# Designs tried in a protein design chat: VH-VL binders against q9h9l3. Part 3

Target 1, 176 residues: q9h9l3
Amino acid sequence: PRKMVAIDCEMVGTGPKGHVSSLARCSIVNYNGDVLYDEYILPPCHIVDYRTRWSGIRKQHMVNATPFKIARGQILKILTGKIVVGHAIHNDFKALQYFHPKSLTRDTSHIPPLNRKADCPENATMSLKHLTKKLLNRDIQVGKSGHSSVEDAQATMELYKLVEVEWEEHLARNPP

## First folded at step 8 (VH-VL)

Design z20
Fold by ESMFold2, look of step 11:
Structure z20 (fold): chain C 176 residues (1-176), chain A 124 residues (1-124), chain B 107 residues (1-107)
Amino acid sequence: as target 1 above (176 residues)
Amino acid sequence: QVQLVESGGGVVQPGRSLRLDCKASGFTFSDYDMHWVRQAPGKGLEWVAVISYDGSNKYYADSVKGRFTISRDNSKNTLFLQMNSLRAEDTAVYYCAKEGYYQSSAFLRYFDYWGQGTLVTVSS
Amino acid sequence: EIVLTQSPATLSLSPGERATLSCRASQSVDDYLAWYQQKPGQAPRLLIYDADNRATGIPARFSGSGSGTDFTLTISSLEPEDFAVYYCQQYDNWPLTFGQGTKVEIK
């Protein structure tokens, strides 16, 4: 059976308006939710906006952060050959400057059976917070101190497990 | 400089159709979910529809579901709204709107740029 | 679904005065709250996002505060160009919704 991991990233603002999203943390968990990778990452550009309310990133986290190129190499080694699960995962891949094979990618923000289980419209892009509350009866992203990519990656894997059999069969019948 | 320019508004009779276009420039259009928001004359703002960055997901306000279709052509940096079975209550200025920066851990669906709007009037 | 109620409907003030605008949500929206300014014949302009962050180019006299269900936009000293309609918007859950507006007018 093919190995499966879940990924979640946190981004900070770079560029002229601080609206370019640059990778500043990445967490990867295995099928059981065990942490395989969790590093603060130093973007190659000046940080204009830490976006701490959402990212949880503060200046002190950058002091010993892994430079982007090194972190990217480490992350891609973990992802190679695996099914990668995420929530709005295209944003994580954009921040990584990497696009995992479509056939090995699972996005919990775009899985109609998962939305159906949550009593949500199949085509609504629901937040990880709301899906986790509805389907797992857990509160994540609590407080104003920012989000944890470990917590978010773990929640994403648990959500995928709820539809894994159905969705893997669907994808086998409908290859991307 | 971010610019959004709507077109296609006009006066139409109830039950007819109109298509609105929104031409985008000054940003990477295919990186962003895009929205339509409308404002009836003298009234407040109402969210109408959203389409994902790649066009694969669409979601609508209940007031327009089944009658309106949002779409996009990323090769032309253009957002569309096909409005069928128009009703008098659809009379409004229609704005296209761009979301702020993307963030993986949260959807931040505030609108940092708006077009100037195009007026749709539905009357007989 | 989430109703945003703005108060007051109209705020009549003179230039130089402090304006305080309220937005109350029918359920928690955490910090997923934005404020917009709209002048006659113009599109809305983003003032505040994420409850308390000023958008690029917005003067320091504008500030946002609050979390959960109770939010405030403050204009510390009104300028002539600040007389407009102000809307709050939540983006915590679908459908995205706006408040009905507060008109800030010259007394």
Scores: ipSAE 0.760, ipTM 0.908, lowest interface PAE 1.5, mean pLDDT 93
Fold by OpenDDE, look of step 11:
Structure z20 (fold): chain C 176 residues (1-176), chain A 124 residues (1-124), chain B 107 residues (1-107)
Amino acid sequence: as target 1 above (176 residues)
Amino acid sequence: QVQLVESGGGVVQPGRSLRLDCKASGFTFSDYDMHWVRQAPGKGLEWVAVISYDGSNKYYADSVKGRFTISRDNSKNTLFLQMNSLRAEDTAVYYCAKEGYYQSSAFLRYFDYWGQGTLVTVSS
Amino acid sequence: EIVLTQSPATLSLSPGERATLSCRASQSVDDYLAWYQQKPGQAPRLLIYDADNRATGIPARFSGSGSGTDFTLTISSLEPEDFAVYYCQQYDNWPLTFGQGTKVEIK
């Protein structure tokens, strides 16, 4: 069986008016929640908006941040060949300028059985925070200090594990 | 600059169908979930439907579920709303709305940009 | 669904006065609350998001506060162009819902 990892990225705003989302932190955990990767990342372009409320990123975090090109190489090395679990994971891949094979991707924001288990509409995208509270009785992303990508990656993995068997069977019958 | 331009509104009889279009520009359309919001004459705002960035996920208000279909063509930067079995209570100005930017695990479902709206009148 | 109740229904004030608008949620929405301004014949315009963050281009006289179930939009000193209808909107849970609106009119 293929190994699973969960990923969560934080982005800052670059480009005109900070509307371009650029990778500024990436966290990867294994199936057990152990941290495999957690680095601040320096975007190639000037940061216009740190988006600290959500990203948790501040200027001081960029002082010794890993350059994007280097970080991308490190991250891709970890992800290659793995089943990658994430929440709204297309954003993470976009920020990484990398697209993982769909057959090896698991997006917890698009798993109807997970929503059903949480008494949520099956066809609605629910936040990681909401699902984590409903299904794990755990509060994440508390306050206004920004997200912890490690915490979010761990929560994502925990959520997926709740529906792993059912979903993997579904995917086997309905390959993407 | 971000622009959203709705079209397709008009007068239609109950039970008939109508399709609305929303042409987007000034941003990467395919990166954002898009919404329809409507407003009956002299009334407040009512959320109608959402479609994910890639069109793979759709969700509707109960008032339109089973009758309306939201879709998109990212190659044309266009959002659609197919309205079937129209009722008098569907009479409203229909707005397409763009979500604000979002982080990977958090959906910020506020609307930072709106179209000018297109009026749909359902009357016999 | 989460019901948002705005008060007052109508607020009659003069230019230069302070306006205080309330939005109450039937259950906690944390800080996932936005405010919009709508003038006659126009689309809504985003003023505040995440309860207290002013949107780009919005004048400093607009401010939002609150968390959980009670929220407030404040206009410190009304300008003539501020007379409009104001809506609150929650995005904590589906379906997305709006308040019924508060009309700020000239006294």
Scores: ipSAE 0.465, ipTM 0.834, lowest interface PAE 1.3, mean pLDDT 94

## First folded at step 10 (VH-VL)

Design i25
Fold by OpenDDE, second read of step 10:
Structure i25 (fold): chain C 176 residues (1-176), chain A 123 residues (1-123), chain B 111 residues (1-111)
Amino acid sequence: as target 1 above (176 residues)
Amino acid sequence: QVQLVQSGAEVKKPGASVKVSCKASGYTFTSYFMHWVRQAPGQGLEWVGWINPYSGDTFYAQKFRGRVTMTRDTSISTAYMELSRLRSDDTAVYYCARSGTYYYDSGPRFDPWGRGTLVTVSS
Amino acid sequence: QAVLTQPPSVSGAPGQRVTISCTGSSSDIGLGYDVHWYQQLPGTAPKLLIYDNSNRPSGVPDRFSGSKSGTSASLAITGLQAEDEADYYCQSYDSSLEGWVFGGGTQLTVL
């Protein structure tokens, strides 16, 4: 079996009215929740909205932030060849301007057995916060300081582990 | 309808530079990646690189790093590819091609393609 | 020289079935990246023929089909027609090169 990592990214707003999501932080943890990567990242475009309430990103975090191109290279090196777990992970990959193989991607926002376990509709898109509370009895994304991408990545991995066996079997029978 | 209109044929001497343009229409220019692919006479397709028209971020094939520069002008939805220090083996038809930014947005498939721009490098 | 390997040429008579193979490695197709196919008629730009291994864009006849298994992909053309005479290229992404890669191309001749 391939190594598994979980990823969570925080984005800031760039472009007109800050509607474009640009990568500003990326956290990657291994199967055990150990942090493999956690860096603030400097977007190539001017930041219009730090989205601090959600992202936890502040201007001070960008002072010594890793340039995007450099960070991307570091992140890709970690992700390549691994099963990557994330929540609504297409947003992370899009922000990275990166394509990970579909067969090596696990999106906890689109795993029906996970929703079923949480007594949610199987085809609904539930938040990471809700699933974590329901299934792990843990509160994440608490307070006004914004999200912790490390915490979110760890929660994502823990959630996936709850349905890993069942889902991997399903994928084996129904490859994307 | 989505279209990519490229600039006309170019004839250059060795050592010179060439800049090919690709004007996009029929879609939001900044929402898709733009790729450049070349094809030498009687040869196969060779990926040169891609640009994110929104941010201007570029990613080049290793072979062309140091010689190729991809840019864009969002005000006119036009992508540019400049190749410097031209040599005879750079003679090829250069294509621009669109792809999505992720799998849900047309993905990494190239569609559509420009009609190509012939660049001839000869003494 | 091409990263993906295709036969240089294939041929068939009208109405026949032909297949074009595309062989990659553990860093591209074998890693799980999807394969796309392009048709290039003589003197024209490539056209998307198959995407994501087996999907046909609008306007592409169902006699064109694609499949993928392991490190290889295959393009099948049934009911071969004269207008199918063209070059065909497979495409994928190579993680080691951090870029898209093409096959060497296959020239299809309709006899």
Scores: ipSAE 0.905, ipTM 0.945, lowest interface PAE 0.5, mean pLDDT 95

Design i26
Fold by OpenDDE, look of step 11:
Structure i26 (fold): chain C 176 residues (1-176), chain A 123 residues (1-123), chain B 111 residues (1-111)
Amino acid sequence: as target 1 above (176 residues)
Amino acid sequence: QVQLVQSGAEVKKPGASVKVSCKASGYTFTSYYMHWVRQAPGQGLEWVGWINPYSGDTYYAQKFRGRVTMTRDTSISTAYMELSRLRSDDTAVYYCARSGTYYYDSGPRFDPWGRGTLVTVSS
Amino acid sequence: QAVLTQPPSVSGAPGQRVTISCTGSSSDIGLGYDVHWYQQLPGTAPKLLIYDNSNRPSGVPDRFSGSKSGTSASLAITGLQAEDEADYYCQSYDSGLEGWVFGGGTQLTVL
């Protein structure tokens, strides 16, 4: 079986009025929650909005941040060939300007059994914070310091593990 | 409607450079990737590279790295592909083609295509 | 030279069913990347025919279908018509080359 990793990215706002989401941090953990990658990343465009209250990104984090193209190469080397778990993961892949095979992607924001387990509507899009609290009895994304992509990636992996067997069987019967 | 209008045919000598343009209309230029694909006479399609029109980030096929430069002018929704150190085997029709940024926004499929620009390299 | 392998030519009579294969490797189709198909009529630019293995864009007749299994994909054309005479290309992504790849193309002749 393929190795499994979880990814979470923090984005800052670039472009007009900061409406474009650009990758500013990426964290990748393995099945056990061990950190495989965690870097601040320098977007190619000027940062208009750090979105600090959510992203946790500050200007000081960009001083020695890894240039995007370099970081992208590093990240893709880790992701290639693996089952990648994430929450609303299309945003992460988009920010990476990367296409991961759909058959190797697991988005915890779109797993009906996970929502069912959390007593949520199966087809609703629930936040990572809500699912983590409901199913893991753990508080994430607390405080005013913004999100921790490592913490979020770990939570995402733990959530997926709760439904892994069932979901993998489902996907085997219903490949994307 | 979405359209990609390419510049006219080019005739170049070996060693020269050529710059082909592709003007996009009917959609938000910076929200989709622009690819370049070429086709030598009587041959198949060959992917050259792609550019993110928003950031300007480029990704080239290994074969063309160091010789191809993709750029864009967002003010006129135009993408450019410049190929330098031309040789006879660069003779081809060069296409620009649009793709999405991920699977939910038309994804990596190429649609639509420009009508192509013939670049002839001959002594 | 093409990363994906297609038969150079196929032929069929009007009304018949023809299939075009596209064989990849463990670093492209076999890795899980989707396959797209393009139709190129003589003297024209390629046109998207099938995307994401089996989906048809608007305007593409349902007699065109695509499938994918393992390291290979297939384009099937039923009820072959004279207007189907064209070149057909499969496309995918190769993680090793870090780029999009095409098949060598298949020339379809309607007899």
Scores: ipSAE 0.910, ipTM 0.947, lowest interface PAE 0.5, mean pLDDT 95

Design i27
Fold by OpenDDE, look of step 12:
Structure i27 (fold): chain C 176 residues (1-176), chain A 123 residues (1-123), chain B 111 residues (1-111)
Amino acid sequence: as target 1 above (176 residues)
Amino acid sequence: QVQLVQSGAEVKKPGASVKVSCKASGYTFTSYYMHWVRQAPGQGLEWVGWINPYTGDTFYAQKFRGRVTMTRDTSISTAYMELSRLRSDDTAVYYCARSGTYYYDSGPRFDPWGRGTLVTVSS
Amino acid sequence: QAVLTQPPSVSGAPGQRVTISCTGSSSDIGLGYDVHWYQQLPGTAPKLLIYDNSNRPSGVPDRFSGSKSGTSASLAITGLQAEDEADYYCQSYDSSLEGWVFGGGTQLTVL
């Protein structure tokens, strides 16, 4: 059986008008919620918008941040061969400029049984915050200080655990 | 129509550098990765590397690290591949090819391909 | 040289069925990465033939099909036609090399 990890990334705005989403923090937790990786990451280009309200990233966090290429290597080493759980995880992988095997990817924003359990439309895209509140009775992403990628990764893993058995069986019968 | 138009054939001496261009049209240049693949005469396909035209980030095959430089000019939707310290075994047709940035946008499949640029390295 | 292994050549008569294998390893196909196939007609650039193991792009006849299992993939061509004579390449991603990899290519001859 493959090990399972959950990932959450925070991005800042780079490029023209800050429309480019660049990786600025990545958090990875194991099945138990233990932090395996949590680093601030320095984009290769100038940061135009820290998006602090959402990302929680500030200029001071970039002073000793890990260069993107180095961080990417570290992260990929952790992810390789594992089942990776995330919420809207395509954004994380895109920020990493990385392709994880589809068969080893679990996106909690696209798991119908999870939405059903939360009394949401099965095919709707629900936020991590909403699902966490409904199913775990926990408030995340509160305040104005921005998100905690560790907290979000942990919540994502906990949510997946609720439907793991059912969903893994479904995927076994219907491989992507 | 999505098209990749590459620069013309090149003839170079060993030790020289070559820079091949690939002009994209028919799609948003910065929304897709650009790959470079080469094919020596009578041989198979060999991946050289890729560039994210949006960020400028590059990733090269280990074999070419230190000799290849991929760049882009977003204003004219053009990608460039420069290979330095050329040797005879660099003689090949060099292709640019487009791929998506994730599985939702064409994924890692290469489509379309440029028509290729022949680079001949001979003394 | 090539990370993915293909037979150097296959042949068939018109109307026949041919299969081209693509064998990878635990760091590419075996790791779960999808396989794509490309057709390269003589003197032309490669063309996407099959993507994500078994999907056909628009314009590709349904007599072309792909499959993947374990560490291997396969391209099947039914109703072989003269215009199918070409080189065929499989492609995947290798995590150990941190890059995209191709098979060595298979030359298909229509007898």
Scores: ipSAE 0.899, ipTM 0.941, lowest interface PAE 0.5, mean pLDDT 95
Fold by OpenDDE, second read of step 10:
Structure i27 (fold): chain C 176 residues (1-176), chain A 123 residues (1-123), chain B 111 residues (1-111)
Amino acid sequence: as target 1 above (176 residues)
Amino acid sequence: QVQLVQSGAEVKKPGASVKVSCKASGYTFTSYYMHWVRQAPGQGLEWVGWINPYTGDTFYAQKFRGRVTMTRDTSISTAYMELSRLRSDDTAVYYCARSGTYYYDSGPRFDPWGRGTLVTVSS
Amino acid sequence: QAVLTQPPSVSGAPGQRVTISCTGSSSDIGLGYDVHWYQQLPGTAPKLLIYDNSNRPSGVPDRFSGSKSGTSASLAITGLQAEDEADYYCQSYDSSLEGWVFGGGTQLTVL
C-alpha cells in the first residue's frame, strides 16, 4: 500500500482587492499525524489581505517565509507518489498550481460515508470544523488567532481513518 | 465560442528572439492556464511550459529554462511566449493551448488549441 | 525522445478496427496520471479526442474510445473512415520532469 499524507494550506489575498488566493502556509502530516512539513510561504506578489482571522497569517510570518517556487518544490517532493488526504483539497492543489493524480487524492469534503457517519446528508459539503466536532469530539479553528494548518491536516487525517477501509474498497470497485 | 488567435509567422536569424502572441476569447482568460507546445517540421509535439494568467506564475520545461519567457496581458486576454537565443532547431510551429486549473475545471487536458505560429530560424 | 512511447505508424482498411498504444512509466501513467489523446489532421492543429483516459468531448464520434491500465493507455478506432487518417498523440504528466509529456505520435493510414 502507498504511503498516505494529509495536507492543509493557508492562503492570503493578493492581486487587485486581494481577490487572488496565494499560498502562504502549507502543512503536511503523515498517517500518524507527525508533521512532515510546515512552512510559511512567501507569495510572489504583494500581499493585500492577510486574511488573518481565517488564515492565521500575519505580516511577521512573512519575514522569513520560504519563497513560493522553493516551497512548491519541497512540497511536491513530499506529495509525489503518495495518497494525499485533504479537505476541499482542490483549493490546496490550485494554490500550489499542482495536479495530483485523481486516483491518489482523498477529499474528506466529498466522502459520502464520512458524512453519513456524522449524520449529515451524504451529498452535502460539510466543513472540517463540523465533521471534526461531530466525529472526533474535538474543537478546531477556535479563537481569533486564525486556523492552524497543522491542526487541520491532523484532523483531516483522523477523519479519513474513520472511513478508510470502506472508502478504499469503494474506490477499488469504482476507480475515478 | 472559445477561441485562441495566434500571431503570424515569423522568420528569424540565429541568435535572435521571437515573441509569439495568443489572444483568448469566449471565456474568462484568467480562469484557465495557458500552455505552449511546439512541433518541429515532421516531428511530434513538445511541451514548452505554462503560465497562470491570473497570477503570472510560469513553469517551463527544463529544456527551455533560461531561454523562454511567458507573459500575459490580462487587459486584452493575451498570452505571450518569447524564445531567445534562437537556433535552427527552434524552427517549429508553436501552439498555445488552454487547460483548466484543476480537475473540476477543464482539467489538465488541452482544449482548445490555437492554429499555431510558424517560427523559422535560418541564417 | 518522447517520454511516452507510441508506435510510429498504424494502418487499416475502411470499416476495420485499429488500436494505438501509449506506454509510459512509473513516473507518469504508472503513477496514476490520466491520459489524453489528440488528433492532428494534416496541416492542422491538434484537437482533443479523448480526455481522462476514456471520455469523449462533444462532437467526437463514439467509434473513438480510450482506455488505461497500469503504465499504458490505448486508443481504439472502430469503423475506420478515410477522414480518420491523421497523427494521434497521447499525453500525460511526468512527475520526475515536473511537466506535461506527449507520446511520439502515431501516423494512422487508411488503406
Scores: ipSAE 0.903, ipTM 0.943, lowest interface PAE 0.5, mean pLDDT 95
Fold by ESMFold2, fold request of step 13:
Structure i27 (fold): chain C 176 residues (1-176), chain A 123 residues (1-123), chain B 111 residues (1-111)
Amino acid sequence: as target 1 above (176 residues)
Amino acid sequence: QVQLVQSGAEVKKPGASVKVSCKASGYTFTSYYMHWVRQAPGQGLEWVGWINPYTGDTFYAQKFRGRVTMTRDTSISTAYMELSRLRSDDTAVYYCARSGTYYYDSGPRFDPWGRGTLVTVSS
Amino acid sequence: QAVLTQPPSVSGAPGQRVTISCTGSSSDIGLGYDVHWYQQLPGTAPKLLIYDNSNRPSGVPDRFSGSKSGTSASLAITGLQAEDEADYYCQSYDSSLEGWVFGGGTQLTVL
C-alpha cells in the first residue's frame, strides 16, 4: 500500500494589489499525524499583503524563512509517489506550481461519504473547520490570529481516516 | 476563440541567438502556463520549458538550461523564447502551447498550440 | 531519445481498426500521471486528440478512444479513414525529470 501524507499551506498576497496567492508556510504530516515538514517560506516576489487574519503569517516569520525554490524542492521530494490528502488541495498545488497525479490526490472538501457522515449534503463543499467540529469534536482555527497549518494538516488526515476504506475502494473502481 | 500566433521563420548562423514570439488572444494570458516545444525535421516533439506569465517564473528542461531564456510582455499578451549559442542541431520548428496551472483549470495537457516557427541554423 | 516508447509506424486499410501503444516507466505513467494524445496532420501543428487517458475533446469522433493500464497507454482508431493519415504522439509528465514528456511519435499510413 502507498504511504499517505496530509498537507496544508498558508498563502500571502503578492503581485498587483496582493491578488496572487504565494506560498508562505507549508506543513506535512504522516498517517499518524507526526510532522514531517513545517517551514515558513519566503515567496520569490515582494509580499504586498500578509493576510495575517487568515494565514497567521507576519513579517517576523519571513526573516529566516526558506526561499521558495529550496522549500519547493524539499516539499516535492516528500510528496512524490505518495497519496496526498488536503482540504481544497488544488490551492496548495497551485501555490507549489506542481501537478500531483489525480489518482494519488485526496481532497476532503470533495468526498461525498465524508459529508454524509457529517449530516451534510453529499455535493456541498464544507469547510475544514465545520467538518472537524462535526466529526472530530475539535475546534480548529479559533480566533482571528490566523490558522495553524500543522493543526489543519493533522485534522485533514484524521477526517480522511474516517472514510479511507470506503473511498479507496470507490477510487479503485472509479479511477479519476 | 483561443489563439496563439507565432513570429515568422528565422535563418541563423551557428553561434548566434534567436528570439521567437507567441502572441496569445481569447483568454486571460496571465492565468495559464506557456510552454515551448520543438520538433527537428523528421523527428518527434521535445519539451523545452514553461513560463508563468503572471509571475515571470520559468522552468527549463535540463538539456536547454544555460542556453534558453523565456520571457513575456503582459501588456501585449506575448511570450518569448530566446535560444543562444545556436548549433546546426537546433534547427527545428518551435511551437508555443498553453497548459493550465492546476487540474480544475485545464490541467497539464497542451491546448492550443501555435502554428510553429521554423528556425534554421546553417553556415 | 523519447521518454515514452511508441512504435515508429502502423498501417491499416480503410474501415479497419488500428492501435498505437505508448509505454512509460514507474516515474511517469506508472506513477499515475495521465496520458494525452495529439494528432499531427502533415505540415501542421499537433492538435489535442485524447486527454486524461480516455476523454475526447468536442469535435473528435468516438472512433478514437484511449486507455491506460500499468505503465502503458493505448490509442485505438476504428473505422479507419484516409484523413486519419498523420503522426500521433502520446504525452505525460515524468516526476524524475520534473518535465512534460512525449513519445517518439507513430506514423499512421492508410492503405
Scores: ipSAE 0.375, ipTM 0.797, lowest interface PAE 3.8, mean pLDDT 90
Fold by OpenDDE, fold request of step 13:
Order: C-alpha cells, then structure tokens, then sequence
Structure i27 (fold): chain C 176 residues (1-176), chain A 123 residues (1-123), chain B 111 residues (1-111)
C-alpha cells in the first residue's frame, strides 16, 4: 500500500503585471496531519505581487526563503511514489512544473461523493473553505492575514478521509 | 496549423558552442512547454531538457547540466537551445517539441515536433 | 543505454499483427507514469502515435493501439501495411532522473 500525503501551495505574482503564479510556500502533511514539509520558497524571478491578502506571503518571508529549484527537489522527493491529495491540485503541480501520475493524484475539488456529502452539486467546483466548514465544521482561511498552507493541507486530508473508502473503490473500478 | 520551424544545419569544431532556434506558430507560444530532444546518427531519441516559455524556467537532463542553456524570446515566439563545449558525440539532429503544462492541456506528450536541426561536431 | 527497453527490430507481412514491447522499471512506468508512442518514418521527425497509454490522436488509424500494465507497455499494429515500416519509440517519465525518457526504439520491417 502506498502512503498518502496532502499538499497545499501558496503562490505570488511574477512576470508582466504579476500574472505569473510562482510558488512561494509549500506545505505537505502525512495521513495524520503531521507536517512533513513547510517552507517559504524564493521564485527565480522578481516578485511583482505578493498577493498577501490570499497567500499570506510578505516580503520578509523571502529573506531566507529556499530557492525554487532546491525546494522543488525536496518536494518531489517527498511526493514520489505517494498518493498525493490536494484541492485544485493542478494549480500546485503547475506551479511546481511537475507531472505527478494521474493514478496517484487525488483532487478534493473534483470528487463527486465529497460534494454530495456537503449537499453540493456533484459536478460543481467548491472551495476548500466551504467544504471544510460544511463537512468538518471548521473555519479556515479566516482573517486578513492570508491563508495557512499547513492548515489548508490538513483540512484537505481530513476531507479526503471522509470519502477515501468509496473513492478508492471507485478509482479501482475506473482507473484514470 | 501548429508549426515548429527550426534553424538550419550547423557545423562546429570541438570546444565550440552551437545555438539552435525553434520558431513556433499556430498556437499561443507561452501556453505550452518546449522540449528539446536529440538523435545521434542511427541512434535513438534522447531528451535534453525543457523550458517554460511563459516564465523562462528551465529543466535539463542531468547529462547536459552545465553545458546546455535554453532560452526564449516571447516577442517572436522562438525558443533557443545552446550547447557549449561541444564534442564529437554531440553530433546529432536536435528537435524541438511542444507539450502541455499539465494534463488538462495535452499533458506531457510531445506534439508537434520540429523537423530537426543537424549539428555536426568535427575536427 | 536507453532507460526503457524495446526490441531492436520486429517484422511482419502485410495484413498481420505485430506488437512492440516497452519495458520500464519501478522508477518510471512502474510508478504510474503514462506511456506515449512515436512513429518515425525514414528521414523524418518523430510523430505522436499513441498518448496516455492507449489514446490515438486524430489521423491515426484504429489499427494502432496501446496498452500499459505494471512496468511495461505495448504497441500493437493490426492489418500491417507497407507504410507502417518505420522506427517506433515509447516515452515515459523517470522520477530518479527527473526527466522524460525514451525507449531504444524498434525498427519495424514490413516483409
């Protein structure tokens, strides 16, 4: 059996007008919610927009941040061979410029049984905050200080646990 | 239609550098990764590396790290691969090839390919 | 020295079925990475033939099919035609190398 981890990343804006989403923080937790990785990451290009309201990233966090290429290597080492759970995880992997095997990927933003459990349309894309509140009765991403990627990763894992058995059975019958 | 037009054949001496270009058309240049793959005469395909034309980020095969530099000019939708400290075993046809950035945009399959650029390294 | 292993050559008569194997390891195909196949006609650039293990791009006839199981993949060609004579390459991703890898290539001869 493969081990399971959950990932959540925060991105800042780089490039023209800050439209490029660059990895600035990555958090990885194990099945129990223990933090395996949590680092601020320095993008290779100049940061135009810290997106602090959402990302929680400030200029001071970049002073001793891990260079992107180094961080990417560390992260990939952790993820390799694991079932990786995330919310809208394509954004995280795209920011990492990484292709994790589809068969080992779980996106909580695209799990119909999870939406059904939350009384949401099965084919709708619901926010992590909404699902967490509805199913875990927990408030995340509160305040104006920005998100906590550790908190978000932990919430993502907890949400997946609610539908793990059913969804894994579904995937076994219908491999991606 | 989607096309990748590569620069012409090159002849270089050992120790020199070569820079091959790949001009993209028929699609949004910055929305796809650009890969470089080479093929020595009578041999198989060998992945060299790829560049994200949107960000300029590059990732090289370990074998070529320190000798290869991939760049792009978004204003003319052109990718470049420069290989330095050339040796005879670098003689090959060098291809550029497009892939997606994630599974929802065609993923890591290479399509299309340029017609290739022959680089000959000979003393 | 290719990471993925292919037979160097296969042959068949027109109308026959041929298969080309692609054997990987626990660090590439065995990890769940998809396999893609390319056809390279003599003197030309490779062309995508099969993607994501078993899907055909538009323009590729259905007599070409792909499959993957465990650490290996296979390309099958039914109703072999003279125009199928070419080199075929499988491709995947190797986590240990942190890069895409190709098979050594298989030369298909139509007798």
Amino acid sequence: as target 1 above (176 residues)
Amino acid sequence: QVQLVQSGAEVKKPGASVKVSCKASGYTFTSYYMHWVRQAPGQGLEWVGWINPYTGDTFYAQKFRGRVTMTRDTSISTAYMELSRLRSDDTAVYYCARSGTYYYDSGPRFDPWGRGTLVTVSS
Amino acid sequence: QAVLTQPPSVSGAPGQRVTISCTGSSSDIGLGYDVHWYQQLPGTAPKLLIYDNSNRPSGVPDRFSGSKSGTSASLAITGLQAEDEADYYCQSYDSSLEGWVFGGGTQLTVL
Scores: ipSAE 0.934, ipTM 0.961, lowest interface PAE 0.5, mean pLDDT 96

